# Ledger of designs, part 26: VHH binders against BTB/POZ and TAZ domain-containing protein 3 (BT3)

Target 1, 364 residues: BTB/POZ and TAZ domain-containing protein 3 (BT3), of Arabidopsis thaliana (Mouse-ear cress) (q9syl0)
Amino acid sequence: MSSSTKNIPKPPPLPCITYQRFQSSTRKPSSLMRLVPKEALETWDKLFKEGSGADTYVETDNKSHFPAHSSVLAAASPVIATLLNQSRDKNGNTYLKIHGVPCEAVYMFIRFLYSSCYEEEEMKKFVLHLLVLSHCYSVPSLKRLCVEILDQGWINKENVIDVLQLARNCDVTRICFVCLSMVIKDFKSVSSTEGWKVMKRSNPLLEQELIEAVIESDSRKQERRRKLEEREVYLQLYEAMEALVHICREGCGTIGPRDKALKGSHTVCKFPACKGLEGALRHFLGCKSRASCSHCKRMWQLLQLHSCICDDSNSCKVSLCWNFKEKMKKLSKKEQSKWRLLVENIIRARNSLGPFSSRSSGLI
Below, E stands for the ipSAE of ESMFold2; O stands for the ipSAE of OpenDDE; V2 stands for 0.75 times the mean of E and O plus 0.25 times the DockQ between their complexes.

## First folded at step 10 (VHH; framework vhh_7xy4_2)

Design C8 (at its last look DockQ between E and O 0.02; V2 from the best seeds 0.00; counts 0 for: pae E 2.5 > 2, placed apart)
Fold by ESMFold2, look of step 10:
Structure C8 (fold): chain B 364 residues (1-364), chain A 120 residues (1-120)
Amino acid sequence: as target 1 above (364 residues)
Amino acid sequence: QLQLVESGGGLVQPGGSLRLSCAASGFTFDSYAMAWVRQPHGKGLEYIATITWSGGITYYSDSVKGRFTISRDNAKNTLYLQMNSLKPEDTAMYYCAKSSTGYPYTFDYKGQGTQVTVSS
């Protein structure tokens, strides 16, 4: 009441996100649940466009002037606040010069500071210019919006190296990681691009970093693949042991104990390894040189493996189970430990499958 | 020292074509984004096309999109502008511009320019 400063305009809405975007991407909120009403954004956008009460002018390269409000600009950017404090004319008006940048990008930049309003297609067109402006003038909300646009399919194999170098200059870790992921995923294609060739000359330290990352990722991928293949082998051995016990106790297909009625060779068995094992067992039973035959060696090893797990050696239906338990006692302690470890790994692989895991393991 | 030398301007009839060249020296050409900027007589500067280090990303003003093509030859340190379907509104002094160090979309140096006049 006793002050002449009552007409100070209200600052624009927060620039960090736009609710227009959140409505389309996350949920359809009711008007009661909106944090910033659409009408409030439109009010600040209108103030920007009309310029009522402007005390500041934004100059572009074409010497045109955009009217603006120093309080809004200074609140949105600490860099702009400093620049405006240094540039006042005789009438108390201030000037902000933004040169070397297309006038359209400057217009979009200043408009964003007021209302976070933008045209989507123009934002995508100038996203890199706006990223640089947001970095140079320290406007984190605009920077985050530019990052979101770049992360949604803007970056491709032809431009990824150019974008990576820009992201490093603007300290945009998320885009640096996205670009690095593309390089690792398709190194052969990316390393053949003009962007990579230019980077080799202009930024050789970055090339070294990228190559080292690719090599490390290949090593980790190979280790994961090897472990998955190892686990698959352990599961196959477990399935073979289940099938062996099943065949020896109940019979399956055309092979089994003499005192059991056998299923036909065309019946479906719930033990997936039975069909393959049936052939190996038939060979084993009829082989004239079991001790030296490479095909029989695998069967010998499976019988030995079973004997290491089996608790009921006296009543066990698996052929030679007791003999292999006795053979196990004759092995060195080192050899016994190797078999024990193999059994533990097989049981561990089986137990990690869980009661609800997929039983289809034919694909990697 | 740092130099940008534009050439290829001249008088052309409406609907005609020109190819502008910009020879660069005094800096590592392929480390910078480049632009073509034009200035009609008595008016300010208009950024009409930009191109990144490798040429992998380009931008065009709406006034020239579809008619002009920016390109670069990093082996020859040369920037080009192919101008097709020229209009009287394209009459201007055309400048080649180099980006600032570290920020490839802020331009801080331009050459002396080459005049393009589109008139019958």
Scores: ipSAE 0.518, ipTM 0.825, lowest interface PAE 2.5, mean pLDDT 80
Fold by OpenDDE, look of step 10:
Structure C8 (fold): chain B 364 residues (1-364), chain A 120 residues (1-120)
Amino acid sequence: as target 1 above (364 residues)
Amino acid sequence: QLQLVESGGGLVQPGGSLRLSCAASGFTFDSYAMAWVRQPHGKGLEYIATITWSGGITYYSDSVKGRFTISRDNAKNTLYLQMNSLKPEDTAMYYCAKSSTGYPYTFDYKGQGTQVTVSS
């Protein structure tokens, strides 16, 4: 019983991508066309244009008909080959119906199947339609060309959402990535577009996915920033400690070891943190309220930190180094672990600096 | 001979899920877009979903969007319809359909169908 399926409703058309005429940057299509002799291309193009010997036709939405060669089309696309065979009537006539896309795109598509010839401006104009056709009819060469065009600045904030959806549907991962990157880079602008509004209504899951991607990206960025800031802090601490040792051992500026006359040596100090630390040390030495003073507290912390890093506390010229080292032995394991971790982080930060990185660091 | 054999239908409660399968034979399955259509009792055929030959593009009617998922396994020559959050209004004979044209696809052949009944 041949159930006459004549009344199966047609699927809705693909969302009308309003192709705004994007001004095509003239980047010359890639050199791949250079491998085929021009005469060969012209021959096939002529065959298409003249339609001589055509045994089939392509029908478009406007009931326009393009003569075509079934053998050529079938050779170019296995999907089309199958469709042509299915369309064969009792007289042996075949046809291919391509509806729902502009007739110009269909013409370009069919032309491409013959000779791979195209007009650049037309390709840019109909690139999304051609992408769909290339995907639906399994024409990888055209699909690649479309992808290349899309990757060459064709995508903008106004069309990115539409392109993304189409790329997803056509399994074009590269373009999906490009679009996603654009959305992440300028979410504010993209989310304000008509394309976004339409997408939100038609595909709320995609909206959610995109928002999540943006959030994740921002989170990652924030985390990177945090790590960089932390690294900077550790480096500053390192520099401060070096300066401290320098001042205590050799003297710098107005402060030095008790046993050495500070030779007013106009020698430029090599330690960027010395200037700041000199001030801090002066304060520390003169402060009558050391226990409640925030500046003194910081100095104490630096001195303690130094003691944690110092390998020779018995002979160390840094004040209280030995005392702090002894005190550290009496700290809880938890506190010792914290200091250890801090030292490790500082050392790590230091080691991350190449041998030539002279950083000017201020006191924390 | 071209054959489409639907399976997986049955009785389900509202809010339930079903997975329909369609076994295809007698044609190059991976060269055709496929669709699901349904026919409620006493009503005409309704379009549900379409999937392209590669499975890359899917289309849904508004009535099933977000609840139904069309998929295919070309290696097995099988079309699927995952139906979630089923409603009494989804009660119908469900048919697998084969495309007959290029893009946009039209369908001219369907199987014998599988009955889906959603009832409390």
Scores: ipSAE 0.076, ipTM 0.558, lowest interface PAE 2.4, mean pLDDT 84
ESMFold2 (binder alone), look of step 10: mean pLDDT 84; pTM 0.856

## First folded at step 11 (VHH; framework vhh_7xy4_2)

Design D1 (from C7 with S61K; at its last look DockQ between E and O 0.02; V2 from the best seeds 0.00; counts 0 for: pae O 10.5 > 2, placed apart)
Fold by OpenDDE, look of step 11:
Structure D1 (fold): chain B 364 residues (1-364), chain A 120 residues (1-120)
Amino acid sequence: as target 1 above (364 residues)
Amino acid sequence: QLQLVESGGGLVQPGGSLRLSCAASGFTFDSYAMAWVRQPHGKGLEYIATITWSGGITYYKDSVKGRFTISRDNAKNTLYLQMNSLKPEDTAMYYCAKSSTGQPYIFQYKGQGTQVTVSS
C-alpha cells in the first residue's frame, strides 16, 4: 500500500519586491489639499470646533464627550451612519461611542471627518490609532494618509512588531512588507525588543512566520553569494585557458612555443591571466615532483580542461591537448559528464559577461 | 480636586425663566472652555451651549438658540446659563462641563447636575 505522499505545492515565494527606490517625489501631502479652497476648509473646521447646530455627541474614554453633527458623520462614514442609527433612542437622540483609543485620537479622527484638517505632529503621534479608526469606520482617505506617514520613516526597530501586527489587522499590505523587510534586515535588534517579546507570547505563529522569513532570506543571500563565487571561479578558469592558448601559440613574456624566438615585444598582453600562468608554467616545467605537487596538479587540470574545450586538438599547440582528448574518450561516462558540466559552466559564465566586458586581471 | 457644582434648577411653568449657576474649583477656570449639557429622563446627554475661556465666543444648540444665554465670570470661577421662555421639552438634568486640556470641544468633567422641570 504505497503511501502517495501528496506533494502539497509549496506556497508561491513572496514576490521579491525589488524595492526600486521609488524616488518618493516628496509630493508634499499639501498637494491634495490644494484642490479645496482654504476658506471652505476653514468653514468646515470651524463647524467642527464650534459645534454649532450639533445634534449628536461623541463619547470617548473616561466619559469625555464632544458635540457633533450626525449628518456630517454619516456622510463621511457609512459605518458611522449605521452606528448612529442603531444608537437612536426613544426620543430620537443619537450618539457615537468610540472607546479603546486615546480621546485625542478620537478628536482628531472626528475633525478629519469634517474638514480633513490635522496637525502634523499630532498625526504622527497618533498615527496608529488613527489607522485603526480609519479602518474600523471605513475612512479610506485617512487610512491612506496614515499609511503615507508610516512609510515616511515612522517605523523603527522598537515599534516595527507592533506596527506589523496592526497593519495586518487593518489590511495594509504595504506596511506589512515594509515591516517584514525591516525585520529581515535587522533581525538581531528587532528580536531583542520588548515588542518582539510580547508578540512571542501573544502570537507565536507570527513569530514562527517571521523567523521562517528571515531564514529564507538568509538562505537566498547565501545562495546568491555562492553562485557569484562560482561564477568568478569559472571566469578565472576561462581566462586561464585563454592565456594558456596565447602562451602556447604566440608566446608571452619569457615563455612561448619552441619554434619561435620570443622577441621581447613590449606589446601589452591582452590576456590578464598570462602573468600568473607564466609563473605556473615555469614551475610545471621545472618541477621534479610533478606527481605530488599541488601546483603541477592544477596545471594538469587546466591542460585537461583545455583539451575538453579545444575543437582542433590535432593541430593544437597546447601541450598534451591531443593526449588528454584521447584519454577523455576512455573515461567513464560519469567522469565525462563531470568535465562536460564544467565546460558548460565556464561557457555560461563567460557568456554572462557580454561581448564587451573586459574583466580586470584577477590574480590566479 | 476638580469640582463642578450646579445650582439654580427647579420647577417652572412654561414660558418661565431660570438661571443656572456652576461653581468651579480645583482648576484654572479661565483657561478652559465650558459647556452646559443636559440629559432628559431616559435620553442621552446633549450639548446645549458652549463658551470659550474668555467668554468671547458662544455656541448654542438650535433648540435653545435665542432662548438660552451662556455666560461666565472668570473672577468668580462661575458659569451661568440664563434660560428664558422655557418649554416642557427643556425638562432635564442640567450639567456643567469642563473641556479637556488641548481639546476645546471635548468635555471630560461634569458636576452632579441640577434638575430643571418645566410643567404646567
Scores: ipSAE 0.006, ipTM 0.282, lowest interface PAE 10.5, mean pLDDT 81
Fold by ESMFold2, look of step 11:
Structure D1 (fold): chain B 364 residues (1-364), chain A 120 residues (1-120)
Amino acid sequence: as target 1 above (364 residues)
Amino acid sequence: QLQLVESGGGLVQPGGSLRLSCAASGFTFDSYAMAWVRQPHGKGLEYIATITWSGGITYYKDSVKGRFTISRDNAKNTLYLQMNSLKPEDTAMYYCAKSSTGQPYIFQYKGQGTQVTVSS
């Protein structure tokens, strides 16, 4: 026989753990509790402990029973709803049997279903039991709380492999990523732990997955470093092209059409590549076999680069600019594409600096 | 098939020590969390200690914390319970328990157990 009274307690509010307050950037402890008065939670907590008007009970391994309310349990967990509906004891009463875990964890689990009340230190002590219970009985609000606790420094290099395996079995994606990140960040230390050695024997497919993730992470880091090094080369080429235009238009040092200004004043050149380019240009101007000279090749290449960028609608002071524009038209389509891509990369590197940027090779 | 064989129990005086062993066979021992469970005469089961499959995490019931130590030797497929500072309240049948495959931190127990009696 089922038990029913007119004084059956009101069920607790449905769980909702992802409320955001109007000021969503605020990080306050117990912000979720501000949605329900504390006295209401305390009332439901007291009712759970006293069991007044209970129509079912929870049984644990040590033959402990405590009264419960089937409507509260069924509303909190569809799995529990099914189990209660299929249960009958020798007196015809429904019940919920939770075996295989410490009775303290069962008490905390059921208490949470009523009121979301818990003691913080006990919750940390039983977090793994509660995670499994929340998964087995489909209680997402408790699962999310367990995830929050695990993410607050509970996981370390000595336990990360155990936690990872449990999180995979409970389909806790966030904890899986936290554990994976820890493995990747300090692979040497984690791979030397007893947990890793046991996993290698008992779950070699997981070991393979973790090793591949570490290798993939290293490959992505190496690719980012390679691209940063390329960007530095592109910026140097851009600076050289700016210096070439400056020398051809204004002169700098003892070369170019405007070298008289440098002789008569201590004007500091604002183009960092001018000093380095000066020697190459002096050689280029005096070389009798420029077309075949390996030393002149760099200057020819710089002139070719300039001609690809130069605005056709303006008068250009750089010598041979028109000649290289015409030469570009005569190259194969493959060669033309190579030059155009190089120019595009140079321009992209320059444009990514912004007005107040700093240049560094170590910004990875 | 699956076997959990407990040993090492006996009679000891209060304040004494015992070391329990559980030999496991018929399953991959290092893939499961393990527990020690005790049953005092005429009473239900009480989970007193657990250990994860790698041994990285342990739990102890408050009444035994600091006095008992759970450990495992995965190379020998053996679970241990070192019991120090024994009290008459520790008198019980002690069982070794294995976690379930489908519920990896939910424990089952097997076998007849080993009796521990603490009497002055």
Scores: ipSAE 0.459, ipTM 0.831, lowest interface PAE 3.2, mean pLDDT 80
ESMFold2 (binder alone), look of step 11: mean pLDDT 85; pTM 0.860

Design D2 (from C7 with T50I; at its last look DockQ between E and O 0.01; V2 from the best seeds 0.00; counts 0 for: pae O 10.8 > 2, SAP .692 > .668, placed apart)
Fold by ESMFold2, look of step 11:
Structure D2 (fold): chain B 364 residues (1-364), chain A 120 residues (1-120)
Amino acid sequence: as target 1 above (364 residues)
Amino acid sequence: QLQLVESGGGLVQPGGSLRLSCAASGFTFDSYAMAWVRQPHGKGLEYIAIITWSGGITYYSDSVKGRFTISRDNAKNTLYLQMNSLKPEDTAMYYCAKSSTGQPYIFQYKGQGTQVTVSS
């Protein structure tokens, strides 16, 4: 500011919401990040428990009921709002009937609508009933809490099939995936449970879906295993080619004192195949019948492979590199394609190395 | 070129045992899941047992669970079905089946089958 700094506007006040939010084993609101004062939650919980000023009631299966406030229920659930309106008589009296679940679960459900208060142990005991209630009455905050509880180790081999069926009916995709993963991981144990037996009789489409998923998962594991084994072979070929170049340029007859002497006072050869390759190359260079010798065949193949990858025109130190490059030009298109594909696979395998690969620790 | 040859069927009394074999050729046996299916005379096919490529996972229909055992020997390209405590309702033509490439939960059967007859 060039004119005056005397009247600089005061900064706006910082937001001032400071509460101690502790996780409690006795009472745990559905959102631990919520910035609602504890006194407010406790006030609503007290209103629920005391029922003062109640204008409606909630009826459970055994004809028991408890007082409630229609405005609170309607605000918490649009489904409940509609149901209360449908129950309204001439005098304006309403009720809410919740049947098909234990009365304890209904009590916990309605309490949650008021205050989000709950007892952790009781919530875990009735979590499946509360999941259904939260879905049926469109209470997303309770639904999320039930999902959090299920996702934190509640699901086991004895109940996973029951949970899966409920999660599908309640459109809880995350729990469906958790359950499916458990089925795939331990199919023998899960398929022997009472829940599986009941599901086989009542829902054969689900049984078929689960068996198909297990078979497909096993097929994908086989393909991954085959690909990894194949890549291991390509990496071994790459290592052999690097060792060949090393031998031709510097010489390495062993891992240890000889390597140290050739590479300086404290260097150690890191090429595991070096000794075997040195012997094979020595045999190859001195063999009178190289074209027909089975021991030389592997060296022919390695030299051919090197010549396909080598970008040096005529100063390469690898024996016969130029000769194999010329030999490659004379091969049929089919054979040339075979070698080019092999080279591509070796390069792809080398390029896929990461810092956590077991091979990278030996090369670094 | 794909060949599945079932054998080991026969006539047996109730409570008896049989061991079926399926010799496979013309494909890479250890890359596929395998199954046994059966067809009683004049009735539809019934899947009775499934085994994954490694043999690590098996599944049985309720009609045979606890009585039949599926196994495989990948070194010999052979699928087996050990049938114990045989009942008259086990009488059927038995086929082995190979999973399909790309849809490994779909099984194909091509062999002539082997007849199992359980009667007093």
Scores: ipSAE 0.062, ipTM 0.615, lowest interface PAE 7.3, mean pLDDT 79
Fold by OpenDDE, look of step 11:
Structure D2 (fold): chain B 364 residues (1-364), chain A 120 residues (1-120)
Amino acid sequence: as target 1 above (364 residues)
Amino acid sequence: QLQLVESGGGLVQPGGSLRLSCAASGFTFDSYAMAWVRQPHGKGLEYIAIITWSGGITYYSDSVKGRFTISRDNAKNTLYLQMNSLKPEDTAMYYCAKSSTGQPYIFQYKGQGTQVTVSS
């Protein structure tokens, strides 16, 4: 009974939001208001402030009330329209009760429904409450404004968890991502905040989700680093092999082929690894304890690696190339596979530099 | 017949206080929201204070908030406006207004008014 392990497809990787620095052209939020004459806005604002002809009222926390126009509110929000209709008493009176947010926020909210007028400082102060109100009462224009304010640096380590939770509840995906990014970037500071502590108690699932996101992010970073380091090692091996071939075929510095007099060619060696390899080769040639010497062991490995890559081992001037190639034929399949993989990785690393990537050996 | 009779207006110096009264008759006073409205010379009507039927809820315009207090005595069928810290800008004709049936916050009935003048 072959248990068909249902390959649950891995969820698609979260789109790497390449934060292209949208140079937020500081288009002053004032540009959208430019389409409505100032006099019109003032008229609506005045209507709100004076309450002339009001036929309903808004009730806030602490039993605060202010008059309103049912027609205006209903026109601005279908949700409010429904609520007003539902609130109709036997006498035909209507009301709107908005509780759970500061009275000031409610006032701002209702004002916004009339004229879209607001004070910037108050908007910043009550932005989260206004976000909730805009969401609950389906006022997209206000919601957009709130999101813009939140995107303009309003979020910090102290409020990020609260903002995240509200953004999630209000279906503001953009702000959720911003908050998540902030948490990942500075988890240590964020996790020490009171917001985190409260969240941990009230919403342990969210805590888990955030922790997992942080772990995943760190794992990705580590893996990226590891790959870069590996790539560097493979490139170094490649350079060493090239230098080896150069030294053995043409000679470099004080070491060259046995059959050629090293013409002191003052020509700058094009192989950056030659200088280091020259020293290593000198050691190798002079070492009396090659079998136990770590330096010699490395040289043997390099020679063996060369033999794996060399296509012309019969005519190769690299020492022991043919011998190593013959030895490699006698290795176990497993060992052969390891060497093959190494060669593949080196070739891959090489190919990743593109034809023009002159490694400027910045030997500082 | 529905009657609203305002009283208590007069000349007062800046920073002074006045108490306006409105005597209501000809309707069930305790069943209607009441308001004070004012009209400065050459300007439109402005709602300055509203009180619910029971007196449990009050609303004030920003212009008078913290300085004026609306109250009612349902047993006496009387509406009051305590005005403190009066300013020259408060100079206006003040009216008592009754809400309309079925529209508790639409005030269609007003009295003859009482003149309040704040001047040095």
Scores: ipSAE 0.007, ipTM 0.228, lowest interface PAE 10.8, mean pLDDT 82
ESMFold2 (binder alone), look of step 11: mean pLDDT 86; pTM 0.869

